# VHH binders against L-malyl-CoA/beta-methylmalyl-CoA lyase (citE1), part 9

Target 1, 346 residues: L-malyl-CoA/beta-methylmalyl-CoA lyase (citE1), of Haloarcula marismortui (q5v463)
Amino acid sequence: MTRLCRTFQTAPAAIPNDNSAKFLVSGLTSKGFQAPDWLVPDIEDGTAPSMKDEAVDNIIEHIPDHADDFAGDILPRVEWAYDDANARERGIEQVTRLAEAVGEELDGFVFPKVGRLDDVRDAAGVIADAERDAGLPEGTLEMAIILETAPGRSDLREICQYATDSRLSGLVFGPVDYTAELGGRTLDGERPRWDGLLEALSNETSAADIVAIGGPFDQLFHERAGVTYYNAEGYADQVAYEATIGIDGSWSLHPKQTEQANRIHMPTVEEMERDLHKIESFNEAKREGTGAVVVDGQMVDEATYKNFANTVKTVRAIDETHPAQTEAYYDDDLLARARDVELIFG
Key: E = the ipSAE of ESMFold2; O = the ipSAE of ESMFold2 at other seeds; V2 = 0.75 times the mean of E and O plus 0.25 times the DockQ between their complexes.

## First folded at step 1 (VHH)

Design s01 (framework vhh_7sr4_2)
Fold by ESMFold2-Fast, scan of step 1:
Structure s01 (fold): chain B 346 residues (1-346), chain A 121 residues (1-121)
Amino acid sequence: as target 1 above (346 residues)
Amino acid sequence: EVKLVESGGGLVQPGGSLRLSCAASGFTFSSYAMGWYRQTPGKQRDLVADITSGGSTKYGDSVKGRFTISRDNTKNTVYLQMNSLKPEDTAVYYCAARGYYSGSWYPFDYWGQGTQVTVSS
């Protein structure tokens, strides 16, 4: 039901290096589990003010060469802020230029620092105007927004209700800017958790059938005995928590995080085997005129069936976009069963 | 234009004090972790102190109890207060910024030009 987004990977569109497009091209040419579901070329906070024009130029230059081979969606993060007219004006120019030059290759835009519902509507209007001016079909470009302001949090429900009949397809949590706006503090090294906000985000996006994405984990590496290691344990803990509360995907800052989150957001082999067995057993019983059956001590009826069907639907969505990932992760027989099983309800 | 501009270096006698400042511009300072590193000729840069966007600090073993890192987000400035200076503290001191997002792929997003600290009689 919800659009596929296990990973939201930001990549600075320009860096102060001989090859300023290095990280953008790395994201566009990523393979296997390192390929994000959503690649976000970053013009905003990931790109220095002096390099923002170069960031736009790099997106225009490199996206056409790679978009057809990139299986996921591409949504640049432009400049925006509900309380900064100069940022808004730069963002309008960025959206206009990108839609005109590469709008056919892009899937949408990400707007940071949004305010209340009317500010979200203004951002959607910027995309609509850019589509019209570029000659693109209405509704071609989607919008995701970053939930990272007090006004945006206040209107969370209203924004998600607006999403049900609009180009708004995802909400991403921005804990760093949100904490800073509220004057939140880190005491004794403990960062604010925002567990209540994450539950609210999960609830409202689920009600609207749009994507919810957790915040970034910036502790990419840690030192042990003078050797630098990727912080796999810390990121896995965050992604697993996000998955348990119904957050659809995770923000990634590095291909290793993308690989990890893509795998954690896939149903496990054990989950697939369990849920397929329940579905197949119910389907057999239903063909014989039985409405509810007991499988391995569990009652399976229409309501519980739909929960098991969600596992299969998730795998099918991943398989449609990334068949190499599903083929690498599941046994041939298990994957064939997931592809072929009849879903009677839903 | 991204800039990290260090100031406050100089010549000081053993036991003296210096305060280094690093003025940052051209990026969202409040979202960046900031650090001070030092380098002597022919050696790799060593961590002196770092401070996260939230204010959590870490220090190199040789400077603990003598140096204090702090930041002022309203001025886009990070500071290093150096007390009880020793001849071994003689080095070029560099200000560095690690981005919350982009810096995660590159160990140091931005470096200053460095400022010389010499501890000698």
Scores: ipSAE 0.000, ipTM 0.217, lowest interface PAE 12.1, mean pLDDT 86

Design s03 (framework vhh_7sr4_2)
Fold by ESMFold2-Fast, scan of step 1:
Structure s03 (fold): chain B 346 residues (1-346), chain A 121 residues (1-121)
Amino acid sequence: as target 1 above (346 residues)
Amino acid sequence: EVKLVESGGGLVQPGGSLRLSCAASGFTFSRYAMGWYRQTPGKQRDLVADIYSGGSTKYGDSVKGRFTISRDNTKNTVYLQMNSLKPEDTAVYYCARELGYSSTWYGFDYWGQGTQVTVSS
């Protein structure tokens, strides 16, 4: 069972500003295509060391006012590191405080810089302890982890196998910290692409039926002749590549990136029409007792049917959480067909 | 009200030195990482140097050993001391305020207008 996560939007939970919760509140009150599937109030790398206590306080203050109106999931990114006991201690305190104060409104936590499988189990235990201490039902808080260390990459398969029967629901790629961990370099402004790692991530998460999320695209803006332009083409290229290799969602740093990734991760009108036609034709053939069916020159069997069914399942998941997005993107009759079609093998 | 104002650019001969200054206002300067970036026409902005609130620094490979970034929190100013300048250092230099620690582009929220540095004989 794969959860909906087209977009993983980190927002600093505190910034050095008179309104320190500005980006947190902006994320919580986002509408339409700018509303992320997962909002990640960031206490870790997105928030200054001097602001981390204020970040926790801002989450406690503002989440209750907005959680009921926010359609997606809310998962704060706490401090953690497999090789830093002080970061682990701070993360435990952050999870404990947040679960006690606003655990009923939160959907889970994001743990950065995880090590091997045992470290992931330790992080899951921190959430379990916090649930117990806060009086929350066991298993109400999910966990996502950031794959951004050499030990984490080494145990990728084992971590994904563990996810099948645990609170671990997603893996997110952290290219900046991973590159630093490996001693990699950014030469002439070009970052390593990590295509092989992304394919491995897609493979192992798909085998475990959990969410895979790509890394952030941090070249947000261009400036020319004093005018700042949003880098729409660069982000679209990355998100399209991620979707092509089976990555479920994209990391976004800004509402404009969230809007693009939400739209790119939606099946196109052409894909919807194609896959619905294949499903409808196969369903009719099966009702009539026909074995194999050929639709537009393609043999449709159970395996190919399941591929078409994935398109419909994706649209239904988006429609359940964000009906305004599906209604804006698809025409009324196409969306009605997606809502109503029977999925025999899905 | 956030403002970043660069100064100190100009024309200099190869092997010469320049000191750039960036005067910041409208925010609590000591809480932010600050960076210097440069851009040549038709190219993306490249990291020259970053300095974090605690004083730790990072440099682009092409300037390491020649340039020094520093900050004075009492004056709300970040500096770039440029030594042994080369023709390849010719660019518009920008001061930037950063929110993120791990990426020169992650968490960018304000830029200065830039100052031209030309290295030519």
Scores: ipSAE 0.000, ipTM 0.163, lowest interface PAE 13.3, mean pLDDT 85

Design s04 (framework vhh_7sr4_2)
Fold by ESMFold2-Fast, scan of step 1:
Structure s04 (fold): chain B 346 residues (1-346), chain A 122 residues (1-122)
Amino acid sequence: as target 1 above (346 residues)
Amino acid sequence: EVKLVESGGGLVQPGGSLRLSCAASGRTFSSYVMGWYRQTPGKQRDLVADISSGGSTKYGDSVKGRFTISRDNTKNTVYLQMNSLKPEDTAVYYCAKYSPTYYYDNRGYDYWGQGTQVTVSS
């Protein structure tokens, strides 16, 4: 089953500050629309090399105090690389320590810089070994991977096929490392566009019924006359495009981005009203023995019905995890209809 | 892997000048926001200067008009030219790179160099 992941928020697990766990704890204690669906305590590229042991220690210390109150999933990003044996060995140690100490509170792990399918299988094996050593039930810890290498892109289909009935539950796009891997360039302010890759990612993850997550938007703030302001428009444009092509969620770097992406990945009030009306009208017509019906100029048959049903299913998934978010976003009557409507096809 | 290596620190008399350099590994240097921070023992790191991929700069109030940040994307290097140095500029100076996965004090930096000591005294 596809998991809820509108937002994939990385938070450095240790920073060079007197409170090195500041961002980890902020993520764990986030509220309302700022609460990510997936919180990713970051040991890898978000944490300086000298701070990585402290990052592991901070995760072990702080997660038990907060996990019960955090509605989303918690998946630390460990060190890994298909072409770096030292990074792989550090990642194995990190997974082993975290599974032993806090594996009951964690939902899984994120592996960066994966290679071909066999490297993904190796990463899954690391989690399986750690579960066994920690005495955790087999299959309790999931895996997400970052698609950010040429070998990983080459095996995208094979990797997603492997995800079926495995611990692999999500693929996340890493544009910075991927662009570097390919020798890509930013010319005259034009960033590399990966539209074809994002469409392929959406297709292959949808075929495997796992989540696809877009890349981070790293222009968080604009500077003007010594004043810093949040770049809401740029992030909203990226998230809207991701949603349009079937990407399930977005990478967020800040609570303000998490709030935007959580909202944009929810069906709008207008979409809910439209799709729910179509479902209700079709259900009525079917009860009266009609096979196909036209509602507001659109033919509704089994195929189009399933499309409208996806809107309702998405809202129900959000409502199950974050009822305060759905209650704040939708009219009481509209939400009640979404909760109660019979889905004939799905 | 990104590695930041600072150089150019040292002992200088009040009113003197130093130029700090930070060499970065990686093919995407030109797309990063680069900055300099400084830290006195027992205090948090303070922003000295940063420079965007497009060349836009920001300076801490105490260094405006005295320090200049610049970058050379051909050499994957960021520089801090420090003029009219004062005893209160004495600190460890750190080079920092913005990363999509690292967020710190609303600016977001994922990688810090080891730091370079600047001492301003007679």
Scores: ipSAE 0.000, ipTM 0.193, lowest interface PAE 11.6, mean pLDDT 85

Design s05 (framework vhh_7sr4_2; at its last look DockQ between E and O 0.04; V2 from the best seeds 0.00; counts 0 for: pae E 12.0 > 2, placed apart)
Fold by ESMFold2-Fast, scan of step 1:
Structure s05 (fold): chain B 346 residues (1-346), chain A 121 residues (1-121)
Amino acid sequence: as target 1 above (346 residues)
Amino acid sequence: EVKLVESGGGLVQPGGSLRLSCAASGFTVSSNYMGWYRQTPGKQRDLVADISSGGRTKYGDSVKGRFTISRDNTKNTVYLQMNSLKPEDTAVYYCATGLWFGELSPYMDVWGQGTQVTVSS
């Protein structure tokens, strides 16, 4: 079953500020819909070169104080690149230090700028070596990778096939680096959308039963009368499209984006009511020896039942991790039905 | 706990002066964008003034030359000195900060409860 990841929130692990860990701590102490499913303390592109050692130190200092209270998963983004030996050496050191100091509190690592399958295997090997050196059980730390290079795109199928029996649990799209890698351009203000790549990502990750995450939306704000407003409409449009094509979650750069994406990736009240009614009606008919039933003009059989069961399974996964979110979004009776209904297929 | 507490509002005659104060707790004002915004009932908030962590200031066009934003880092407090007040300055004044972006962005995500300023004869 695919892991819960409606939101992938990067937070710079150190910034040039008296409180350099403020974004990291903000992410770790987030509440309600602002709590991401995956918090990604960022040592890589979100952190200045001069601050990368401090970023590692901040993760080591603050994760132990907050990990037990943070409901989601914590996966630092380390330095890496398939074509940069110096970045790889720094990433190996970062993984080694973090696994030794806080590996029991972490859920995994995110590797950016991966190449072909062999580069992904190399990254997995770095985690395996760090687990062994730190005395952690084999397989304790998962891996997610950012799909943002031409060789990574070329090996997408092979990488996802490798994921079926490995620590690789998620693929995240990096449109900015990918566009730059391909020499893509913004013409007349129209940015490349990579819809074909997103469909391919959804297909291959679904075949492997691992998480697919869309790319970040960096037009965070509008200005009006000197006041900076959050760009809710632009982000909602992107997240809704991602959900439509089977992408599991979205990259967020800000708590408001996390809140929005967490909500959009939840089944709606209307979807829940519809799919629960169909499941309940089929369950009653099945107890009476019937193999199929018509509910609201739709035939419900084993195949269609599994689709409705996916709605309930998604809500149960969210409820297990974030009960405050499900309790705020669904009424008490609807949520109780989702918690208690028997799933005979799926 | 992160909070902003405004004070110094009140009733003043046209041409008068007021000094608003914003006491911050749970974070450091010198490390963040800080701002004063105002709102009349039923309308969106307008920028009055903001100050970056580096001390760069920006003012709304209607208050330039009359209002001054400042901060005292030792008191963790931001001020708005309002001179030559006009009836159209009547509004609820809010202190705000951007905790997420700090010194990197003027987007404000933490707001005080507001203080009423009324300019009337």
Scores: ipSAE 0.013, ipTM 0.513, lowest interface PAE 7.0, mean pLDDT 88
Fold by ESMFold2, look of step 2:
Structure s05 (fold): chain B 346 residues (1-346), chain A 121 residues (1-121)
Amino acid sequence: as target 1 above (346 residues)
Amino acid sequence: EVKLVESGGGLVQPGGSLRLSCAASGFTVSSNYMGWYRQTPGKQRDLVADISSGGRTKYGDSVKGRFTISRDNTKNTVYLQMNSLKPEDTAVYYCATGLWFGELSPYMDVWGQGTQVTVSS
């Protein structure tokens, strides 16, 4: 089964404030549906250039205090860029320091602005070297990358093929840098959605059995008559579209976005009722010696059964990580059926 | 062009008052975190006061009760009212913002040029 990532929440690891770790700690102590599946302490674009050393210090200081209580995964975003050797050197130092100091509490790293496959291999090598130097078993720390460069997009298929036998477990879309590199324009303030890229991303990551994560939505609030409102509708629309085309998770810049994306990426009650009914009906028919049956106008056989099983596997993964969320979202009977049903075919 | 310009510094006697101004251009102060920092030679900058987009204020322990941060959205300006000044308040005072652009673009680290405050007899 593919790893769980409904939400990829970046949080600045340092801000210019007496409480410089404010957003990092807020993420580490998040509760309920505001708890992301992946928390991404952000050393890169979310932290001011003058604060990046403090960002690393904050992660080292605060992770041990909170990691045991945080149910999701923690993957810092380090500095990197395929075309900037200084950024790569800073990223190497950041990975090395973090793996040594808190590598047992981290789940991996996020590398931005990757280039072609060889650059992705180089980033994976940085993690491998840091694991070795820190005395961690090989493969302890995973890797996710941000697909936001023309060379990266050009090698998308090759990068995903590499992922099937490597520590690379997720690809994240970065629309702002991607648009800028291609010379795209934001006429009248409208950035391209890049539907073709998103479809390719969904396809190639699915073929590699790794997660695909959509790009950020930066219109967090809007003002009317001097009053600020959270833009719930705009984010929900983007997340729903991403889910519709098979993107596994969504980028979140704020706990309110995390809550919305977590809920939208859960199988609905209707979907779970439908798929459980088809699984249960097939299992009964199989026990009675029938291998295929029509349920609600659809033939259910081994091939189509596996599609319904994916719904149950998704709910089980969420339930294993966040049982309070599944218990709040589904009624007791429905959840018990999801937990108990035999998945004859996966 | 995102820019911050401080003014209002000068020489004042102990116990006196000054008001610093920070004029912003290229963004709105009401939508962003704004802070005042100070620096003496050979030391890193210390937080003096900040104000959030929602108007929540915080103060460094050494200035609490004596300094007040405020803003005037019609003038796109942030102020620091400094009362009961002490010689220890002598420093260069900087206005700063950590602009959050929801794009994946770099977090901007924008500082003003600084304004000198000297508290002496």
Scores: ipSAE 0.000, ipTM 0.182, lowest interface PAE 12.0, mean pLDDT 85
Fold by ESMFold2 at other seeds, look of step 2:
Structure s05 (fold): chain B 346 residues (1-346), chain A 121 residues (1-121)
Amino acid sequence: as target 1 above (346 residues)
Amino acid sequence: EVKLVESGGGLVQPGGSLRLSCAASGFTVSSNYMGWYRQTPGKQRDLVADISSGGRTKYGDSVKGRFTISRDNTKNTVYLQMNSLKPEDTAVYYCATGLWFGELSPYMDVWGQGTQVTVSS
């Protein structure tokens, strides 16, 4: 089973504004390709220290009004740090309050700054305790963590092994804190992209069948000739690289980034036509008693069939969650074929 | 309440120096983008310098090499050291932060009241 997370959109749960929930509500009411697969109401770094209680209050107040209409998953980012007991205590209170008040509307929590495996287990225990105290069925609330510490990176394999049999369903890369903890330099305002970490993340999360999500791209705009432009090319380049190496989703700081990442992580019309044709040809040959066929110079057997099936499963997952997106992206005939084709092998 | 308060502006001769300070309250400067902008009448606010949560700095072309942005996280304050000042640097200087990058505010949602810098011979 694949978990859909093309986009991990953080939105401050409180800002210093008469409408302090402005960006939270904007995310909850997002439409079309600006609707993220995971909305992350951000109590942590996206919300000022003096406003974190208001952030929790905003989530409790606004989630029930919008959750039925929001198609994606909602996972607040709470406070946490492997090396800061006060941050952990605030995070425990935040998880406890949110699970009790709106746990039926939430899908889980995101824990930043996790350490080694034992710290990840402790964070999962916080969710388990909160579920029990709130009277929620076990497993109602999932967990994602942000890999942004040296101890966390050191235990990446062990953490992913733990994930195979737990509520941990996603790992997110946090380059800012990771660079700082390693003593990395931001020479000329450029932080390392950490390609080796991203490749390891893709490998270990794939082995555990959980999602991998790349880090944020904070250069939302740039200037050319004195005019400010949205940095579409910069974000697209990062998302394309992440997709190329098997990262499942991308961190978004803005609805424009969400739209780009949703599209880039979506099978193209050409990929769908190709893969549907191969599935349909194999299914026809199977009815004729043949276990393999050659289609456009490629042998289609059970192993290659599963690759084509994954494309269709991905589109079906998007279609189930966001039918407006698939209906806008694919023509009616192609989408109908994707919905209807029999997947003999998973 | 999130607040930014600029200080250190004033009248200075060409070639002189000033240090602007931006005291922040209600949030941590080390966790946010912080910037200095300036505005002359009839123009949009121009970027002078910014500093990211990770310490990356960027400067406007006309001030590069003369101005330096820095921060003191223990005082929750951002500074702009302005050297070799020219008459064209005369403007109101604003400190700003981006607490979220919404559709209408590409970088900076919270602004100080501004401090006047006047460079005259």
Scores: ipSAE 0.007, ipTM 0.193, lowest interface PAE 9.6, mean pLDDT 86
ESMFold2 (binder alone), look of step 2: mean pLDDT 81; pTM 0.817

Design s06 (framework vhh_7sr4_2)
Fold by ESMFold2-Fast, scan of step 1:
Structure s06 (fold): chain B 346 residues (1-346), chain A 122 residues (1-122)
Amino acid sequence: as target 1 above (346 residues)
Amino acid sequence: EVKLVESGGGLVQPGGSLRLSCAASGFTFSIYAMGWYRQTPGKQRDLVADINSGGSTKYGDSVKGRFTISRDNTKNTVYLQMNSLKPEDTAVYYCAVKTHYYGSGRFYFDYWGQGTQVTVSS
């Protein structure tokens, strides 16, 4: 896998409050399972039109104080749209200012409402120009895009093929804007599921070895007898389904959602024990000159080995970024085995 | 609405100097790369000089050492100082702003000035 992104947490970079940066700073100072793999300071739809300039100012002010202590990646979501020249101009200004002021602390940018492949190339070029103007090395800043327009969906394969040799490292599904683009309706409490789009997203990103991220779950809270409760069951159901079809990570709107998605996207203790045992047994057999071994009644060969290796690779990526999470989730002996085992590629 | 207004062209003798100015409006000037191009009848437009938002410059081979591009972000103006002018420098000079970038060094210029005639003769 190219990048670790179990969680894509948007946080408004400015809110109408005396402490307008409070959600940004909360994200930057998050710990344990509430620390997202990708923190997305949001200048776009999560921030009111009157607060956009303050959002940029808050990012510039607060990121240098926290970036070294934040284990994940930081990618601001700027303004953009394939069909809105004013949004594009504001996005170019935002990328240029942020790269100049805090580009050394940032990992990339998120572009919403992208069009066809050429629009994605335009967005990549904006980052390239900003890197050059700020004196940053070429390729310092990555790009993720939100798949939420009809032309973007039409060019999904071409966009993912472009990702193979570019700064594009992830695609995020935006169901609200996509539903609006298609003129979709909400009838009898039925919301659109987009199962076919999610399968296509998983397929094309997997073929390109880039990250696929599901859409946001906006039913964060529900009320019972006048008390507000976090909707844990609804979010867990969505994240589990996404993981089942090969989506790498989930969009989070709240630290409690980040904690759930981080945990659900980790291999279970049972999966880790199973796959490590199979890898270790195959490695021993290969040292003795055999090409296959039977483990617990099942044949393990080079082709199936690669599937078990994916479990270990995922845990190693999490461990490298968030050792506190892996140490809390796995037993010390099991984690040590995952860290030390030799992975043999064909 | 984006507008580029060029000035400073005219008739000059070989060896003379001219300073072209391009006043820009309708966009945030400081963040865009600006360029000067020239066109002779029957030929395509050739790069004379460009300057990016950070002040880095590039010149066409035929003008290096003789022409200097500069910008004043306070006045939203880009300048081309032309020294040691030659008859071969006779052309219509165009101011341009880069509005789209397609990666791999490709830029799309959406906005051009109307051009200013420079004639080097006598």
Scores: ipSAE 0.000, ipTM 0.145, lowest interface PAE 19.2, mean pLDDT 85

Design s07 (framework vhh_7sr4_2)
Fold by ESMFold2-Fast, scan of step 1:
Structure s07 (fold): chain B 346 residues (1-346), chain A 120 residues (1-120)
Amino acid sequence: as target 1 above (346 residues)
Amino acid sequence: EVKLVESGGGLVQPGGSLRLSCAASGSTFSRYAMGWYRQTPGKQRDLVADITSGGTTKYGDSVKGRFTISRDNTKNTVYLQMNSLKPEDTAVYYCARYEQSGYTYAFDIWGQGTQVTVSS
């Protein structure tokens, strides 16, 4: 499976407020670029321990009202940990309740703090059991996992190999728990870059044809003269770097982050115009019996054509899920060309 | 930036009382839920008590009826009054904040922890 996931937005499924489902409903009713590709109603670390039962109840109550209008995928993050039997037991109960009540509206589940491959298989088994008990067809609920433990990192390749013929569709990096797992220290001005881990994650998920999601950026806001402002530059820098090494999407903690990551993870107008022109020129030359052409100083042959085709395929995937986003971002003529162009390779 | 600083821990005899305080610095405190958690070595942090911005409280089963959580928004402080202390209450106690606009654990602010020891 290859799924569209430019954004992985966690939203606490219950908060201590007059309307405890406020952020869940805000996520489900989000519009334009603030609509995430994956909405993750959070029962785990984003929801207070006293509110976890209410979180499950809120998901059951509100998802049926909104799922048909929400264009992306909905994957609750349940409780789990490879080394905590009590967390595993609570997670099993959460998956079972949610699959029974709203499994037809859900797209899958997110499991945090996974261990080695056998622990990932155990989590997949929990979903399989819940599907069977709820009378859902086998394989209707996908799984994403958070890569945030030493044993999970050790088995990264084996886990991604398992993904090629399983319900596992994505891996998400969890830097906070991973740093804690390794005994990483907090030192003034020093932050780990995790470049080696992110490159390995990109490599193994690409080999398995599943999505890789970068970690969250928690420096969301600055205060100035009593007014809170969104930290756009810091998040954009992280997301843009991750895109350059093949990370497919980003963990977002706020609708403004979702908006930025959705835009950064889609081809620019300049990229679209460039790559469409090259594809169209090659298609014309090939129909007229020419095997290669030079367009704007670049030779276009079968190998380079496939690279340009990836741009068009990405835009088509976004357009199929979020036509309002593509229509807002690209000119009508440019978008029509991307929709209609023949891809003869790739 | 918000920091949480716990105080009031120490050594107490079984049946005694302690009051923990958690002072928040930085932005306005009153819109956030606050909680007390405790951890013994080798175990996950367990909920002791929490209090919403509206004042609704919840307690862990083992402390219900003995402990009381409260908040003073004027002083940006949350309190845990611990009565009828037992040796099993011995733990490091952590103050935590839940950001109402937040979405993940990355928004949770934790204090440094304060040791409570109940022994003779």
Scores: ipSAE 0.000, ipTM 0.188, lowest interface PAE 14.0, mean pLDDT 85

